# VH-VL binders against GTPase-activating protein rrc-1 (rrc-1): the designs that were tried, part 24

Target 1, 194 residues: GTPase-activating protein rrc-1 (rrc-1), of Caenorhabditis elegans (q20498r280to473)
Amino acid sequence: LELTDLYMRTGKKVPVIVEKCCASIEDQGIVTGIYRQCGIQSNIQRLRAKFDSGAEPDLHEFGQRDIYSVSSLLKQYFRQLPNPLFTYQAYPKLIEAFEKEDSLSEKVESLRFSLETMPEAHYRTAKFLMEHLTRLCKSKSLTDMTSKNLAIVWSPNLFRPPPTLNGADTHLLSGLNVHTAICDFFIENSESLF
Below, E stands for the ipSAE of ESMFold2; O stands for the ipSAE of OpenDDE; V2 stands for 0.75 times the mean of E and O plus 0.25 times the DockQ between their complexes.

## First folded at step 18 (VH-VL; framework fv_refanezumab)

Design k52 (from k47 with light chain E32S; at its last look DockQ between E and O 0.67; V2 from the best seeds 0.00; counts 0 for: pae E 2.01 > 2)
Fold by ESMFold2, look of step 18:
Structure k52 (fold): chain C 194 residues (1-194), chain A 121 residues (1-121), chain B 112 residues (1-112)
Amino acid sequence: as target 1 above (194 residues)
Amino acid sequence: QVQLVQSGSELKKPGASVKVSCKASGYTFTDYYMNWVRQAPGQGLEWMGEIDTNTGKPNYADDFTGRFVFSLDTSVSTAYLQISSLKAEDTAVYYCARDDFYDLGYYFDYWGQGTLVTVSS
Amino acid sequence: DIVMTQSPDSLAVSLGERATINCKSSQSVLYSSNNKNYLAWYQQKPGQPPKLLIYWASTRESGVPDRFSGSGSGTDFTLTISSLQAEDVAVYYCQQYYNWPTFGQGTKLEIK
């Protein structure tokens, strides 16, 4: 299900699964390697099925026993979006703005403009997620997860270039490098970007 | 006092269908997953899959997709296993067993007594 | 699929003696997040359903005699009956739940 369709169905600009998982991670997930360590696939599949059915599982209770499956579920949710969080449509503009050799303030302004072209549900969810990751960076002494570490594990789930823009080999090699860099920039500068 | 009581033994011909019931008592039925486990004569235990008693969504092990259907009637705290197009190799004891979703362990603390399904021509 | 292999397939042990059943998984069932081994042991007497004995590799279920103990970690696990009783004659199964459940093939325990 597209983010904008979910928004129209529920009236919520940020999906419940995103809100609940982020809250759970901030409550119980200030632990070593959050988002880097993988959860257990059967636990993730059961939890995803509950959210997909419209049930509201108690993530406080679940997270007490397996917080890494909560964090894995959240990454998987974004990876499986039909249109990525940072949409196919905004992708070329975001990459172009990020790679342009500008002052910091000019780069922020260009990126902010490009982000604002995204549909409301994508913009609000991106803002919510980036702010969550920025808050987690304040706990790096406990998690061992810097903004760069978070960007490495998060960027593959957030960016997909349109198929017609680049070939598969170019996307694989180039995307791994630039996607991590732009994701790191978003985490470090989320307050000024959103 | 947790109890899982299954329906009685069944003798069927190939091509028929069977529906095994598992009635739960002594706990809140929708707080636990219900699992089905098969044991062919003289063989070990095979997990067939589960059903979420809260949502009604089944999840089948790979070897049990198709002819095997899990269902519920939550108003009477009962889970069902239906097997269609029975084959001789479906002859087995079928167990229901529960696990606690929030314990996050698929170990089964309570089992039904088992239902023998015999398929013979 | 995580394959569970028990050894031996059967054993005979004298009353009062120690019985040892081994279980090996094809991959580790130790979860680094909580340092728990996702392994259970069951006893199945003839004509009866399986009965849970041990979960988390070493935790005895309520009502299970203390002569039953589980040990091991990662891929190698052991069920020990420290002093065999006549009522312990059964088939014993290990089961992993690190992912979707799979069972060992069973170990038949008899009185020698």
Scores: ipSAE 0.580, ipTM 0.829, lowest interface PAE 2.0, mean pLDDT 91
Fold by OpenDDE, look of step 18:
Structure k52 (fold): chain C 194 residues (1-194), chain A 121 residues (1-121), chain B 112 residues (1-112)
Amino acid sequence: as target 1 above (194 residues)
Amino acid sequence: QVQLVQSGSELKKPGASVKVSCKASGYTFTDYYMNWVRQAPGQGLEWMGEIDTNTGKPNYADDFTGRFVFSLDTSVSTAYLQISSLKAEDTAVYYCARDDFYDLGYYFDYWGQGTLVTVSS
Amino acid sequence: DIVMTQSPDSLAVSLGERATINCKSSQSVLYSSNNKNYLAWYQQKPGQPPKLLIYWASTRESGVPDRFSGSGSGTDFTLTISSLQAEDVAVYYCQQYYNWPTFGQGTKLEIK
């Protein structure tokens, strides 16, 4: 279930479920409210079960019928990772880099360095997802999903404060939703960061 | 024509095990999920779970985990329900029912005739 | 889980008269993406398995008489038998499939 364990077992740097869902959404998910609109729970669970069993369901065929369940499946997958996509270990470094640096170039450099400290499976998957979301932003006129909108939807599924930091560094998260801001920054600067 | 034919009635003692079969015919077995539904005497219908006929992977409802096991023999287009450590409250009619995940909704268009399992000391 | 509640629990209707059974879901079973209601109706006669009557809230299954109809949307649904026949005596169940399937408790329909 851990990304690193999955990588070790399969040899795939990006999980098949992530690649398949992103491909399906880029092909069929250029629709209003993609990633905001919820799918059908029964469909999401069935699809998840298929991927967990090692199957590769035909998301192209399924997406023609219910693309929002595919997008919900993808969000759910990341949300349920034992260690978030942006790992507990990298979390404090990412927050510090984002808060400390004032210039764009310095912020990008600091964040790039922090991202590269993550395990390869997490780094590659993060790169893949951010590039996917960046491409999706090009169709905002059709989806109504800006980078900020996507960041609002995705940040809760990609960031979690480490258990050791719970309650200790709440001041860093107060007032401004720093997770959303960082996620938005990742989407807007994915080419420079990854 | 589509048919689901289940095994005959069972009488068991508490603590025993039972295995109910559901043989499908008249359609491609692996194109539809197979579901199990329980109905206690004089009571309503309870969805127990499903099994993917392609992969053999089951999904159980929350109330039907542990003692309930779904399995398949695709060579004879048959689904099985096994109940272990039987209790008196397991006394019920058990139905198999098919659904089409992709083309149809999660509703059940064909049912087996049901199998009565009676658990009594 | 979505809880399905039928009303009434039992109903007696004269032959040739209209029978109405209601079903309420604890949350909406309307999918905004396709505007479909994930709701089915079944008929069960004594000693028989349930028989599918209606799916997508209002689509009649093949072979089901025209006197059976389904209506409603969101959380409130109705099964109507326009003119009750003797063979319609049975227990009727609604079922949602927006989430994992759940059934109503059933409505027993008898002839008055």
Scores: ipSAE 0.787, ipTM 0.894, lowest interface PAE 0.7, mean pLDDT 94
ESMFold2 (binder alone), look of step 18: mean pLDDT 92; pTM 0.944

Design k53 (from k47 with heavy chain T55F; at its last look DockQ between E and O 0.62; V2 from the best seeds 0.00; counts 0 for: pae E 2.1 > 2, grease 19.1 > 18.9)
Fold by OpenDDE, look of step 18:
Parts: structure tokens; sequence; C-alpha cells
Structure k53 (fold): chain C 194 residues (1-194), chain A 121 residues (1-121), chain B 112 residues (1-112)
């Protein structure tokens, strides 16, 4: 289900599954390798099915036992969006803004503008997620997850080149591809960007 | 004591439908998932899927979508398996089995006695 | 799906002797976060439902005799009956629950 459609149906600017997972991670997920360590597929699928049915499973109780399945559920949710969190429409603008601007202030301004062109549901959810990841970075001494590490893990789940663009134009062949760099930038500058 | 008691054997024609029941007792029905497992004559065990007894949401294995429907009547602590458009290949013993999602793994500590469904022309 | 393969398909053992059944998974069923193996063993006698024997690869279910033991980790597991009794004649199944549940094809254990 599209984020925009979900917003239209529920009136929630941020999906409940995103809010609940992030809250659980912030409470119980300050552990080594959070978002890098894989969960258990059967647990992930059970939780997903509950949320899809309109239920709200107790992730506090569940997280005490298997927090990595909660983090995997969250990544999977974004990966499976028909239109990525950072939309196909905003994708070219984001790449251009990030590559053309050398000054930090100009880069922030250009990216901020590009982000604001996204549908409300995507913008609000992106803001929520980036702020969540920024908060997690404060606990990097406990998790070993820096902004860069988080960007490496998350960028494949949040960025996807539009079907009309050739793969060669997506900068996927670089060691640290542009998606990871942009995601890292979003985490480090979330307060200024959103 | 925990018990799962299933309905009796069924003899059906191809194309017919059957509904098997599994009544639970001796524990809180909604605290455990209920699973269904098929065993064809002389064959091994096949996990068919599960149902969340608290919310009523089923999850089916890939091979058991479409003609197979899990349902509940929580008022009598009973789970149901309905098979429509029966085929000869559906001839098997069907078991209900519980598992604890939160506290335990997805292993089955209690089983029904099984229900033989025979599909014959 | 994780495929479970048991060996042998059938086994004949003398009374009082050791019986060994092996089970291999197509991928690891060890969960690194808790260091547990998501594997169970069942015993099924003719005309009866399966009975849980072992879970977490090596933990005996309540009421299961001490002669039954489970071992192994990752992709290779073993069910051992230290001293075979007449009542142990049955088909034994391994089952993983790291992913959606899947069973081995079963091992028929008989008395030699």
Amino acid sequence: as target 1 above (194 residues)
Amino acid sequence: QVQLVQSGSELKKPGASVKVSCKASGYTFTDYYMNWVRQAPGQGLEWMGEIDTNFGKPNYADDFTGRFVFSLDTSVSTAYLQISSLKAEDTAVYYCARDDFYDLGYYFDYWGQGTLVTVSS
Amino acid sequence: DIVMTQSPDSLAVSLGERATINCKSSQSVLYESNNKNYLAWYQQKPGQPPKLLIYWASTRESGVPDRFSGSGSGTDFTLTISSLQAEDVAVYYCQQYYNWPTFGQGTKLEIK
C-alpha cells in the first residue's frame, strides 16, 4: 500500500507501524548492531501481518525478546513500498541538489526544497525516520552504529532509481554510492533539513 | 490439562467441501497461535499455516492458499479448517497444533488427535 | 523455504543399543542474537499425532525420558537414543522454526 493511500485512509501522516517500531527501537534497541543484525523471518512476517490487518501488536513486550526482528520489520516495510520513501519524482532533484552544491548551507537549502516537493505522507515519514536515526546516533558508543553505518544499511531501503532512468545514471557503481552519501547527510543534518 | 480435540473422520466426493474443528481446553485459547499440519497417507508432515487466536488473522503456507480457510470461534475455544473444491490429493490426516509466539519458539507442544479426510469418487 | 533433510530414511537398531538420526537444514537455523538453534524433534507412533521430544535443538520436553538427547548447531543436528527401548519404535521428524515451519521427511526407527 502506498504511503499516500495509507494517509488518506487513516489520517495518520506517519504510519503506525513506523511509529511503533521506532519507539520500540529507541527503548529497547540500543544494542550492538541495531538495524544491521537480521531478525527472524517468521517473526517479521507475523508482525507485519498484524499491522496489515489493523492490529497494533505490543512491540514493547515483543522487543524484550527479539528487537532485531522489529528493526528488520521496519526496514522491510520501507523496502516494500510501491513508491520509495524518497519518491521516484523527488529522486532526480535530490541527486542534483546533492551533487551540484558545494557549500553546506546551499546544499541544505537545495535539499530542503527538494524534500518539500514530496507528498505530505512521504515528507512527514521521512522526517520522522531521519530524526529517529539521528537520535540513535547519539548512542553509537553502545550500538557501534554511526550515521555512516546507518546510512549504509538504510539507503537501499529508502532510495530506488525511477524505472525510466538507466542504472548508469544512478551512481550505484561507486564504492560509497550517492544514495548512502545522501542518507548520511540527511541523518547528520536532519534538524536543518526537515 | 491441555487438550486439543478434533472432529471425526470425513468422507467426501471430489468438488465438495469439508470443515474440520479443533476444540482447545485446559489453557487460555487466545494466548497461543493455532497451527494446521497435513499428513498424507504414508507421507511426512506439512505445515499448512497458522491463525492468530487473539485477532483472528490467518497466515497460509504457499501451497495452501485459495481453497484452505482458517477460522475461529473464540467463544468456544475452537479453531476451524475449511477445505473447498476437494481433490483426491487432499486425502490426509489433518492436525491442529498450538505454539507460543511470544514466550516460546514456533514448535508445537500440543497436538490434536488428527482428522482423516478421505476424498473419493 | 528452509529444506530439512534427514538421514537415514530408515534405521534398525537392537534393543539397548544407541540409535542416531541426523538432520540437515538448507540454511543455518542458529539465531545469532540469542545463540539458539530453532530446531525441534518429534516422535510419531502409528495412528497417533506427533509428540514433541526436543526443542531449541537440545532441550527435552517435560516427561521425555533422559535417553533422548538432541545436539548440533547451525545446519547439522542429531537426535540420539542412548539405549533403545521397545516403545521407541516410531517415525521421528526434525523441524525448523527459524523461518516458516518445515519438517524433515522422517526417519523410521525399528528394532533389529
Scores: ipSAE 0.828, ipTM 0.908, lowest interface PAE 0.7, mean pLDDT 94
Fold by ESMFold2, look of step 18:
Structure k53 (fold): chain C 194 residues (1-194), chain A 121 residues (1-121), chain B 112 residues (1-112)
Amino acid sequence: as target 1 above (194 residues)
Amino acid sequence: QVQLVQSGSELKKPGASVKVSCKASGYTFTDYYMNWVRQAPGQGLEWMGEIDTNFGKPNYADDFTGRFVFSLDTSVSTAYLQISSLKAEDTAVYYCARDDFYDLGYYFDYWGQGTLVTVSS
Amino acid sequence: DIVMTQSPDSLAVSLGERATINCKSSQSVLYESNNKNYLAWYQQKPGQPPKLLIYWASTRESGVPDRFSGSGSGTDFTLTISSLQAEDVAVYYCQQYYNWPTFGQGTKLEIK
């Protein structure tokens, strides 16, 4: 389900699955390679089915046994969104703002304006996720996950170029390198951007 | 005492349907997944799939999509397996078996006694 | 699908002697993150449902006699009955649960 549609159906600006998984990972996921190590596929599928049914599984109990399936589920959730977190519509503006500006303050201002064009559900969920990743970076000595490491594993799940005939291949090639860079920038500057 | 009690054996003709029941007692029914396992005569064990007893959402193994339907009635702590358009190859003992979602393991600590379904003309 | 292969298919052992049943998986069932092997053993006597004997490769289920033990890691596992009793005549199955469960084909154990 698209994030805006879910927000309209539930009244919740951030999906329950996102809130609960982030809380679980901040509680039990300060472990080596969080978000880098993969969980067990059947555990992930069963947990996803619980959330899709409207359940609220006890992630404290689940995470005691397999926190890497919780983190894998969260990445999978974003990867499977019909419109990515940083929407198809905002994508060209975000890439242009990031590549065009050399000054930190001008880059932040341009990105802020582009982010504000996203629907409420996308904006609020992006803010929530980026702040989560920023907080997680404070534990890099325990997790071995820097902001750059997190950006590497997260960016493929957050950005997809719009499907278009003109420039799609060139945009994709440039986008692969820049997706990690812009994601890293978002994690490092989330307080200024959101 | 945990018990899973299944319905009695069934003799059916090809093309008919059958519904096997599995009544649970001695534990909180909705805290555990229910699984179905098939054993053809003289053969080994074959996992057919599971059902979430709290929400009634089944997941079927690949070979068991279509004619096999899992369902439940939580008011009487009972899971059901329905097989439609029965074929001779469906002749088997069908077991229910439970597992705990939070153990994060598909190992089955309690099994029903089994229900023999015989399909012959 | 993780394919589970048992050996032998059939085994005859004298009363009081040791029985050994092997199980091999087509891929590792060891989860490196928690260092656990996702493997179970079941006993099925004639006309009865399977009974859980061992889980996590080596943990005995409550009420299972201590003559039953499980060992192995990764892809290779063994069920050992240290002193065979008449009541142990059954078919034994291994089962992985690293992913959606699959069973070995079974090993029939008889008294010689």
Scores: ipSAE 0.559, ipTM 0.819, lowest interface PAE 2.1, mean pLDDT 91
ESMFold2 (binder alone), look of step 18: mean pLDDT 92; pTM 0.944

Design k54 (from k47 with light chain P101L; at its last look DockQ between E and O 0.53; V2 from the best seeds 0.66)
Fold by OpenDDE, look of step 19:
Structure k54 (fold): chain C 194 residues (1-194), chain A 121 residues (1-121), chain B 112 residues (1-112)
Amino acid sequence: as target 1 above (194 residues)
Amino acid sequence: QVQLVQSGSELKKPGASVKVSCKASGYTFTDYYMNWVRQAPGQGLEWMGEIDTNTGKPNYADDFTGRFVFSLDTSVSTAYLQISSLKAEDTAVYYCARDDFYDLGYYFDYWGQGTLVTVSS
Amino acid sequence: DIVMTQSPDSLAVSLGERATINCKSSQSVLYESNNKNYLAWYQQKPGQPPKLLIYWASTRESGVPDRFSGSGSGTDFTLTISSLQAEDVAVYYCQQYYNWLTFGQGTKLEIK
């Protein structure tokens, strides 16, 4: 289901599954390798089915026992969106804005403008997720997950080149994939961007 | 005193439909997932899928999509399995079995007695 | 899909002797984060539904005799009956619940 369609159906600018998973992770997921370590499919599938049915399961008890399946569920949700969190439409604008500007202030301004062109549901959800990841970075001493590490894990789930663009033209910045670099930038500058 | 009681044996013609019931008692019906397991004569156990007793949403195994429908009547703590367009190969004993989501272990501690469905021309 | 393969398909054991049934999964059913094996064993007697014997690979269900034990980890598991009794004649199944649910093909245990 499209993120915008879900918003129209539920009236929630941020999907319940995203809010619940992020809350669970912040409460119980301050553990080593959060978002890197995989959960188990049986738990992930059952939880996903509950959320898809409109249920709002309490992840408190589940998180105490299997927080990595919660984190895997969240990544899977974004990965499976028909239009990625950072939309196909915004994708070229984001890439251009990130590569064109050298000044931090100008880069932030240009990216902010590009992000605001996204549909409301995508913008709000992106804001929510980036703020969540920014908060999580504060616990890197416990999780070993820096903004860069989180960006490496999350960028494949949040960015996809539009079907009209050839995948052969991959851009690298300072040895990192451009998607990872942008995601890392979003995490480090979430307060200024959103 | 947990008990799962299934409906009686069925004899059907090919192309017909059958609906098997599984009535739960002795526990809170909505606290456990209900599963369906098929066993053809002289064969092993096959997991068919599960149903969330809170939402009524079913999850079917890959081999049991289309003609198989799980449903509930929570007012009487009963799960149902409906099979449409019956075939001879659907001849089997069908079991309902519960599992506890909160235990995060999807093993079956209680089973129905089974319902034999025979499809014959 | 995870495929469960039991061995042997059938065996005959004398009363009072040890019976051993093996179960192999096509991929590991060990969850590293909690160090649990998502594996169960069932006993099915003729005309009856299956009965849960073991879960988490080695935890015995309440009411199950001490002579039944489960062992193994990852992809290789074993159900052992230390001293076979007459009432133990049945078909035994292993089941994984790591990725959806699948059963082994079953092992028929008879008295020699």
Scores: ipSAE 0.803, ipTM 0.904, lowest interface PAE 0.7, mean pLDDT 94
Fold by ESMFold2, look of step 18:
Structure k54 (fold): chain C 194 residues (1-194), chain A 121 residues (1-121), chain B 112 residues (1-112)
Amino acid sequence: as target 1 above (194 residues)
Amino acid sequence: QVQLVQSGSELKKPGASVKVSCKASGYTFTDYYMNWVRQAPGQGLEWMGEIDTNTGKPNYADDFTGRFVFSLDTSVSTAYLQISSLKAEDTAVYYCARDDFYDLGYYFDYWGQGTLVTVSS
Amino acid sequence: DIVMTQSPDSLAVSLGERATINCKSSQSVLYESNNKNYLAWYQQKPGQPPKLLIYWASTRESGVPDRFSGSGSGTDFTLTISSLQAEDVAVYYCQQYYNWLTFGQGTKLEIK
């Protein structure tokens, strides 16, 4: 289900699964390699099915047993969005803003402008997730997860290049590993971007 | 005093249907997944899949997507296995077995007594 | 799927002697994040459903006699009955639950 459609159905701009998983990880997930370590497939699938059905799983009890399946579920949720969190439509603008501006203040302004073009559900969910990851970075001494480490494991779940015509943009983006760089920038600068 | 009590044995012809019941007592039915396990004569145990008793959502093992349907009646704490278009190779004992979702260990502490389904021309 | 292979397929052991049943998985069932082995053992007597004996590779289920013990890690596991009794005649199954679940083919234990 697309984020905008979920928002229209529920009236919530941030999906319940995202809110609950982030809260669980901030409560119980200050552990080595959070988001890097993979959970157990059957635990992830069962937990996803409960959320998809509208059930109310007790993530405190679940997370005491397997917090890495909670973090894996959250990454999977974003990876499986039909339109990625940082939408196909905003993708070229975000890449251009990130690469073209040299001044930090101008880069932040240009990225902020491009982020604000996203649908409300995408903007609010992106803000929520980035603020979560920023807070989690405060615990890097316990988790071994710096902003760069988080960006490495998160960026594949947040950005997808749009299906494009054969051409320079497709070739250029394939030749650059920009997704990690922009994700790291978002985590380090979330307070000024959102 | 947890109990899983299954319906009695069945003798069926090929092409018929059967519905096996598994009635739970002594615990909160919706707190546990219900699983179905098949054991053909002289053979080992084969997991068929599960049903989430809280949501009613089944999940079938790959070999059991099709003629096998899991369902529930939570008002009487009962899980059902229905097999349609029965074949001779469906002859087996069918067990229900529970596991605790929050234990996150997919092992079965209580089993039903088993239901023998015999499919014979 | 993770394939579980037991050995031997059948064994006979004298009363009071040690019985040993081996179980190998095709891939590790050790979850390094919690250091637990996702492995269970069941006993199935003739005409009865399986009965849980051991979970997490070495934890005895409540009510299971202490002559039953589980050991091993990763891919290699062992069920040991330290002093065989007549009521221990059964088929024994290992089961992994690291990736969904699968059972071993079973080991028939008889009295010599």
Scores: ipSAE 0.663, ipTM 0.860, lowest interface PAE 1.5, mean pLDDT 91
ESMFold2 (binder alone), look of step 18: mean pLDDT 93; pTM 0.949
OpenDDE, look of step 18: ipSAE 0.796; ipTM 0.898
ESMFold2, look of step 19: ipSAE 0.657; ipTM 0.855
ESMFold2 (binder alone), look of step 19: mean pLDDT 93; pTM 0.950
ESMFold2, look of step 20: ipSAE 0.626; ipTM 0.837
ESMFold2 (binder alone), look of step 20: mean pLDDT 93; pTM 0.949
OpenDDE, look of step 20: ipSAE 0.775; ipTM 0.891

Design k55 (from k47 with heavy chain D100T; at its last look DockQ between E and O 0.43; V2 from the best seeds 0.00; counts 0 for: pae E 3.4 > 2)
Fold by ESMFold2, look of step 18:
Structure k55 (fold): chain C 194 residues (1-194), chain A 121 residues (1-121), chain B 112 residues (1-112)
Amino acid sequence: as target 1 above (194 residues)
Amino acid sequence: QVQLVQSGSELKKPGASVKVSCKASGYTFTDYYMNWVRQAPGQGLEWMGEIDTNTGKPNYADDFTGRFVFSLDTSVSTAYLQISSLKAEDTAVYYCARDTFYDLGYYFDYWGQGTLVTVSS
Amino acid sequence: DIVMTQSPDSLAVSLGERATINCKSSQSVLYESNNKNYLAWYQQKPGQPPKLLIYWASTRESGVPDRFSGSGSGTDFTLTISSLQAEDVAVYYCQQYYNWPTFGQGTKLEIK
């Protein structure tokens, strides 16, 4: 289910699964390698099925026993969105704005404009997630997860180039590197961007 | 007191179907996953998959994604295993077994008594 | 799939003596994130369903006699019966649940 459709169905700008998982991770997930270490696939699938059924599992209870499955579920949720969080439609503008502008202030303004073109559900969920990751960076001494480390593990789940923008091998490789860089920039500058 | 009571032994011809029942009592049926485990004569145990009794969603082990169907009737606290197009190698004892979501274990604290399905003889 | 290999396939032990059954997994079943070994042991007497003995590698299920104990970590696990009783004649299975469950091939325990 697309984020916009879920918003129309539920009236919630940020999906419940995103809100609950982020809260659980901020409460119980200040642990080594959060988002880098993989959870257990069977636990992740059971958790996902609970959320898909409309049940709201007690993530405090679950997270006490397996927080890495909570963090893996959240990444999987975004990876499986039909239209990625940072949408196919906004993707070219976001990449161009990030690569073209030299100064920090110009880059922030251009990216902010492009982000505001996204549907409301995507914008609000992106704001929520990036602010969550920004807060987690305050605990990098405990987690070993800097903004760069978080960007490495998160960017593949957040950006997907439109099929018509896939280029030659060199262009594709450059695009993959930029996903990490732009994600890192979003994490470091979320307050200014959103 | 927790009980899982399965339907009786079945003798079937190749190509037929069978439906094994597992009736639960002594606990809230929808709070636990139901699992199915196969044991061929003289052989070990093989996990076939699970069904979430709360949502009704089954999950099958890779070797059991074809002719095997899990289902429920929550009004009578009963899980079912249906096997279609029976083959001689389906001859086995079939167990139901439960586990709970929050224990995160996939270890099975209560088992049914088993149902022997014999295909041709 | 995680392959569970038990040894020996069968053993005979005198009443009152110690019985030891080993179980080896093809990969670690220790989830270092929570420091738990995802390993269970079952007893199956002739004509009966399996009965849970041990979970989390070393935690005894309620009602299981204290002569049964589990030990080990990672890939190597042991079930020990400290003083064998006549009612302990059974096949014993280890089972991992680090991922989708798989069982060892079983170890038949008999009285010498």
Scores: ipSAE 0.398, ipTM 0.756, lowest interface PAE 3.4, mean pLDDT 89
Fold by OpenDDE, look of step 18:
Structure k55 (fold): chain C 194 residues (1-194), chain A 121 residues (1-121), chain B 112 residues (1-112)
Amino acid sequence: as target 1 above (194 residues)
Amino acid sequence: QVQLVQSGSELKKPGASVKVSCKASGYTFTDYYMNWVRQAPGQGLEWMGEIDTNTGKPNYADDFTGRFVFSLDTSVSTAYLQISSLKAEDTAVYYCARDTFYDLGYYFDYWGQGTLVTVSS
Amino acid sequence: DIVMTQSPDSLAVSLGERATINCKSSQSVLYESNNKNYLAWYQQKPGQPPKLLIYWASTRESGVPDRFSGSGSGTDFTLTISSLQAEDVAVYYCQQYYNWPTFGQGTKLEIK
């Protein structure tokens, strides 16, 4: 289901699954390798089914929280969106803004403008997720997850080149994936961007 | 003591429907998922899927979508398996099985006695 | 889906001797976060439902005799009966529950 459609149906700007998973991770997910470590597939599927049914499952329902399954569920949710969190429409604008501007202030301004062109549901969810990841970075001493590490893990789940741009305008940056760089920038500058 | 008691053997024609019941007792029915497992004659065990006894939400294995429907009557602590448009290859013993509590993993600690469904012209 | 493969398909063992059944998973069923193997063993006698013997690869279910033991980790697991008894004649199944449950094809154990 599209984020926009979900927003229209529920009136929630951020999906319940995103809010619940992020809250759970901030509470109990301050552990080594959060978002890198894989969860148990059967648990992920059960949780997903509950959220898809419109339920708001208590993530304690499994007795003890399987926090890695929760983090895997969250990544999977974004990966499976028909239109990525950072939409196909905003994608070229985001790439251009990130590559064109050299100064930090100009880059932030250009990216902020591009982000605001996204549908309400996508913008609010992106803001929520980036703020969550920014908060999580404060605990890097415990998790070993820096903004860069989180960007490496998350960028494949949040960015996809538009089908029309596939093969033609692939911005292949040598050595560093541009998606990872942009995601890292979003995490480090979330307060200024959103 | 925990018990799962299933309905009796069924003989059906191809194209007919069958509904197998599994009545649970000795524990809180809604605290555990109920699973269904098929075993064709002389063959191994096949997990068909599960049903959340709290919400009634089923999760089917890939090979058991469409003609197979899980349902509940929580008032009598009973789970049901309905098979429609029966085929000869549906001939098997069908088991209900309770999984363990969520934090103890998804293995099956209690089983029904099984229900033989025979599909023959 | 994780495919479970047992070996052998059948074996005959003399009374009082050791019986060994192997089970291999197509991918690891070890969960790194808790260091547990999501693997169970069942015993099924003719005309009866399966009976749980072992879970977490090596933990015996309540009431299961001490002669039954499970071992292994990752993708390779073994069920051992240290001293075969007449009542142990049955088909044995391994089952993973790391993903949606899948069973091995079964191993028929008979008395030699």
Scores: ipSAE 0.774, ipTM 0.894, lowest interface PAE 0.7, mean pLDDT 93
ESMFold2 (binder alone), look of step 18: mean pLDDT 93; pTM 0.948

